VHH binders against Uncharacterized protein MJ0119. Designs and how they scored, part 3

Target 1, 224 residues: Uncharacterized protein MJ0119, of Methanocaldococcus jannaschii (q57583)
Amino acid sequence: MDSWNMKGSKMVDVNEITKYLPGFNCGACGYKRCDLFAEALLNKDVKLEDCPFLLRERFKENYEKLKEILKIKGKIKKEEKYIGVIDGYEADFLLKPLPNECSCRETLLIMDKKELKVGDYIRYRPLGCPIPHFAKIIDEYHGFYIIHVVGPSHRITGEKIEYKDVGIAIVVAFEGIVEGKVPEVGKTVKFIPKHCMMQKVHSGVVVQVEGKRVYIEGIDLKVF

## First folded at step 3 (VHH)

Design b40 (from a2 with Y59W; framework vhh_etentamig_d1)
Fold by ESMFold2-Fast, scan of step 3:
Structure b40 (fold): chain B 224 residues (1-224), chain A 123 residues (1-123)
Amino acid sequence: as target 1 above (224 residues)
Amino acid sequence: EVQLLESGGGLVQPGGSLRLSCAASGFTFSRYAMSWVRQAPGKGPEWVSGISTSGGSTWYADSVKGRFTISRDNSKNTLYLQMNSLRAEDTAVYYCAKSEYMFYDTPGLYEYRGQGTLVTVSS
């Protein structure tokens, strides 16, 4: 009965944590639902600050209650080290896709003069990478294109996709969910995009942080 | 230039209703989550409600939940707040607010607020 009693107590603790979370189920902490984030908090896999709303004025009482509860239950701790596969450089963190997305978001500067639209599939080679990339344009903003890297998926599913070859593109931004230590706005960081075929360390400047969701800018030359 | 123009405020009796509107321009409205923020006289700003890019998800402050309804019309670049069962404590200037980043469905976050529209709930 001890194993059931331990499971029941742990499940009750999850519900107690969840009632103090914002309840938005927005995915910004890296989890689709607030109750999954509560479970991760109890397992000491994440910290309260990974939820972008708990540091806001509206939720300050919730944040204080959660700190009190988690102090009684113990500390949040995680140890992670991310090493680039090709060249062995260490990254500050791994950048994962936003919830339910197939890759991190990349913002591209495309020099090719082809007419491109949201929904188009493209083939490009990132400046500084020897590997062709295959992507779907998900947005356009003032001449920049925001894409998801889709790669070989259409060959697996049998779906016929025509890719427009745009040649070399410059990756000017990445957006995704941090796995590891969350950076501060304004810092230069080293990271590995989960979708990178070479698992190479990338560099950029952090422009926005919202819990674990980050937006990183810079010319992606993959220099380490 | 991002521009947000709020309207629909006015004097209303307790228990009454008002519908606020926000006309957005200078950005692709359908790509940004939107919020309503209010500021009562002598107090700091309070986030009231938020809505996702598609309008499929909505969020509310506990003080207004069940009384207020946020909605949007992406074809008209317009955000709305339907306010029912108004109370004296709802008296405030109401601001329309744009999320800081494109496709960022994060409630309560904003980069720019407009001029505001005054709502006065009085006997």
Scores: ipSAE 0.000, ipTM 0.154, lowest interface PAE 17.3, mean pLDDT 76

Design p01 (from u10 with R31D; framework vhh_7ubx_2)
Fold by ESMFold2-Fast, scan of step 3:
Structure p01 (fold): chain B 224 residues (1-224), chain A 122 residues (1-122)
Amino acid sequence: as target 1 above (224 residues)
Amino acid sequence: QVQLVESGGGLVQPGGSLRLSCAASGFTFSDYAMTWVRQAPGKGPEWIATISTGGSTMRDDSTKGRFTISRDNAKNTLYLQMTSLKPEDTALYYCAKSEYMFYDTPGLYEYRGPGTQVTVSS
């Protein structure tokens, strides 16, 4: 079994979905029981079309009902996913890392530069954030440093990594892939960087858009 | 397309050692951070360690002296070397492809393996 808690509201949701499934418990969808397939549908591990019987004429009404229920639940989960944990404010979208990158790109203005170069690891506190951040410099452009956030430093003990403490840094920009509605250039947006440990809503102005990839600049890191 | 397959688990006595492996396919392994996570029956997933694309590691404080994460990019394989095993280490161990090097979100990993069972019995 997976890590699902089958007690309480989760079990009720599974039962509601299962009522509209064929009930054959035949294993054709890859699950031995229809209620396990219902659980997998709620987890988004499978598609409705993976049940060969739901596309048959006999189950046409069941298929449409299930599609509606899962679409509604998906919308609710998507909207909850865009709500800041600390402040409760709604973001327009989530900002994900670019393909093959460990975090969204942050562009930093660092006042104390201490001979920084691409490849260096740094410790900084973003202006307006109470938590120290640890990052790797991946690029430099016009005196700004582009970094990947590597997570909380206290978890990287025993490593032979020299972290250069640069003090307070101003996060000037974020770059990443939009999950949700892609904004237009020039719009002021609210977003949650996926790598943000506080999952707090950030704000900025969209400067560049290429498909789902956006570059966002902000003076205020987090506005309500 | 992405596939992760763990192996190397089993029954071991307290104080013993095990080496877990995770074979990766369907993506460019060397371009991603990789993570080990464990889950005991009735409990949520617990992060153990992450290794970056460059080989730097982040480890849970409670296991960092006993567990070592490593990778072999030529073999597309992730490893977890476990020493001085305790009954409390009994769990299903999963590997996961990390979208970012943030340890606090194991439930947000897009791809993870089916797991390999480690049982530490006295």
Scores: ipSAE 0.000, ipTM 0.117, lowest interface PAE 16.2, mean pLDDT 75

Design p03 (from a2 with R31D S57D; framework vhh_etentamig_d1)
Fold by ESMFold2-Fast, scan of step 3:
Structure p03 (fold): chain B 224 residues (1-224), chain A 123 residues (1-123)
Amino acid sequence: as target 1 above (224 residues)
Amino acid sequence: EVQLLESGGGLVQPGGSLRLSCAASGFTFSDYAMSWVRQAPGKGPEWVSGISTSGGDTYYADSVKGRFTISRDNSKNTLYLQMNSLRAEDTAVYYCAKSEYMFYDTPGLYEYRGQGTLVTVSS
């Protein structure tokens, strides 16, 4: 019975996988909770290496136990092609928001001297983009502002939101979850931020990788 | 020298509330994500909650979601954990932790851990 081996893998409980996962619920694997990642592992939608912690020395025993439990002979899914809608260029991967976030994170260099705080709403035009963006400041780091693109939510919800116009801002970095092949640190990449209204191919250099979570710097200066 | 000093622990009845504090020194507090980690008697450490550099993002273990609130005051170099609706299973030593993760805004891993503060939930 060839179905016997298939049923063996499917008989493993999500809890039996979850107990060997780090339990951080940090979202770096692309899932809000470790138990959701465990479910995705059982469904063969992800690989163990998508969790950045399992290959660390602290979790080596956990990694080997998880490999034994899953007993997977499955082939790695072929990478899909990601094509920019506006210009037709091919990207290396799609960049998705972190779990439960409304957009990929953008890191902005804002030259306007208005006082800005976490929680403020801003209007800016990214250098190199013809469209004004509407965003919420979610964090601050060494004078850079980390934002979510929220769009013109005041038109959708009817809320009276005060947007501080900061003019042109330089988008110095993008952060999100890779859909496709995870790049190596230092590599120049082309990617499509899923939240991008134009679905345009962006470029940058990969600065940090943690599982499927990547931090990419640059705008157009390193495209070949 | 990185130093983390926890306080606010004590004996509390089930259903009660407690606020923990962590005073940080020896590093630029506002540059690092912070976490709370607990260890119950005879058990391994459990990550409880985390907060990004400026407090814009918060993360919680499933066991404490809806009951605990993490916050920080970067002007005072202080991390807080507001604990409500406490249960017997929340009994543990609670540790303040500085992130060791390569993304400074990501909690869950820790390079340094404080001395801890004991929380006992019993009738």
Scores: ipSAE 0.000, ipTM 0.299, lowest interface PAE 12.8, mean pLDDT 78

Design p06 (from s05 with L100S W103E; framework vhh_7w1s_2)
Fold by ESMFold2-Fast, scan of step 3:
Structure p06 (fold): chain B 224 residues (1-224), chain A 119 residues (1-119)
Amino acid sequence: as target 1 above (224 residues)
Amino acid sequence: QLQLVESGGGLVQAGGSMRLSCAASGFTFDYYMGWHRQAPGKQRELVAKIYSGDTAYDDSVKGRFTISRDNTKNTVYLQMNSLKVEDTAVYYCARVYSDSFEEGPYDYWGQGTQVTVSS
């Protein structure tokens, strides 16, 4: 039913779709309940044809209506509202990891003079964030370090990973996949990195766009 | 306001199975979510975690427990198979990320759900 996290157009769309589904909650579509299948349809995880009852003569009108609703929602309402949890600001889009990666890529400027190499694990606090981050260096570019945020596995499970503490680092760029409306190169945007523990709205300038993959430069984690 | 609510605990015989659910509100759990447990007279310990594209397990439960998530429902599950009497504990859903903030405002704990395994 209605939950705090299901406010807005998406929650309304689920209810609108569910009323045209057979209502049998039979599991034949791969979901235990018809409302779960409706959510999956909105997320583009499944097709209407995955419900065997919608293909029957009895539900022909329902099927036609559902096709129309899904086309309208996809064409007119492409954007959900992305709200930062800690500060309540609205973002233009959610930034997801690249396929098969554990976090969005962050590019760091590290002031600490330690010797660092690709493959090293580091502990840093981003300038403007109160939370220490744990990361693996995946690349190096002219003195900047490109990292994945991996979390403090050694602390949580007792796994032995040595993290080099580099102190405060400046996050100068993010790279990932846009969920929402893809921005144009040169635009200033507000976004939430999927891996952000605080789910805080970040801001930056879009430097590169390739399909849904974007590279965003920015230092300030605040929006006003 | 960030909140975690557990469900699915109860009584089960040794060798049986049980599934726990954790509903999260106010944030996405794509990065860090875990299941912790506290047995009578023992300290709270992590048994399973899910983060971004990966999962990890404590050696005592590896091969028996499976953590998974449904991003659409903002829910994390713990499937527990081949349960042992030693698995008896209160199970907590939690997000704990940093060394400095595990007891702070950025760490979130559920209320706990009792799991009792009898022989």
Scores: ipSAE 0.005, ipTM 0.266, lowest interface PAE 11.1, mean pLDDT 75

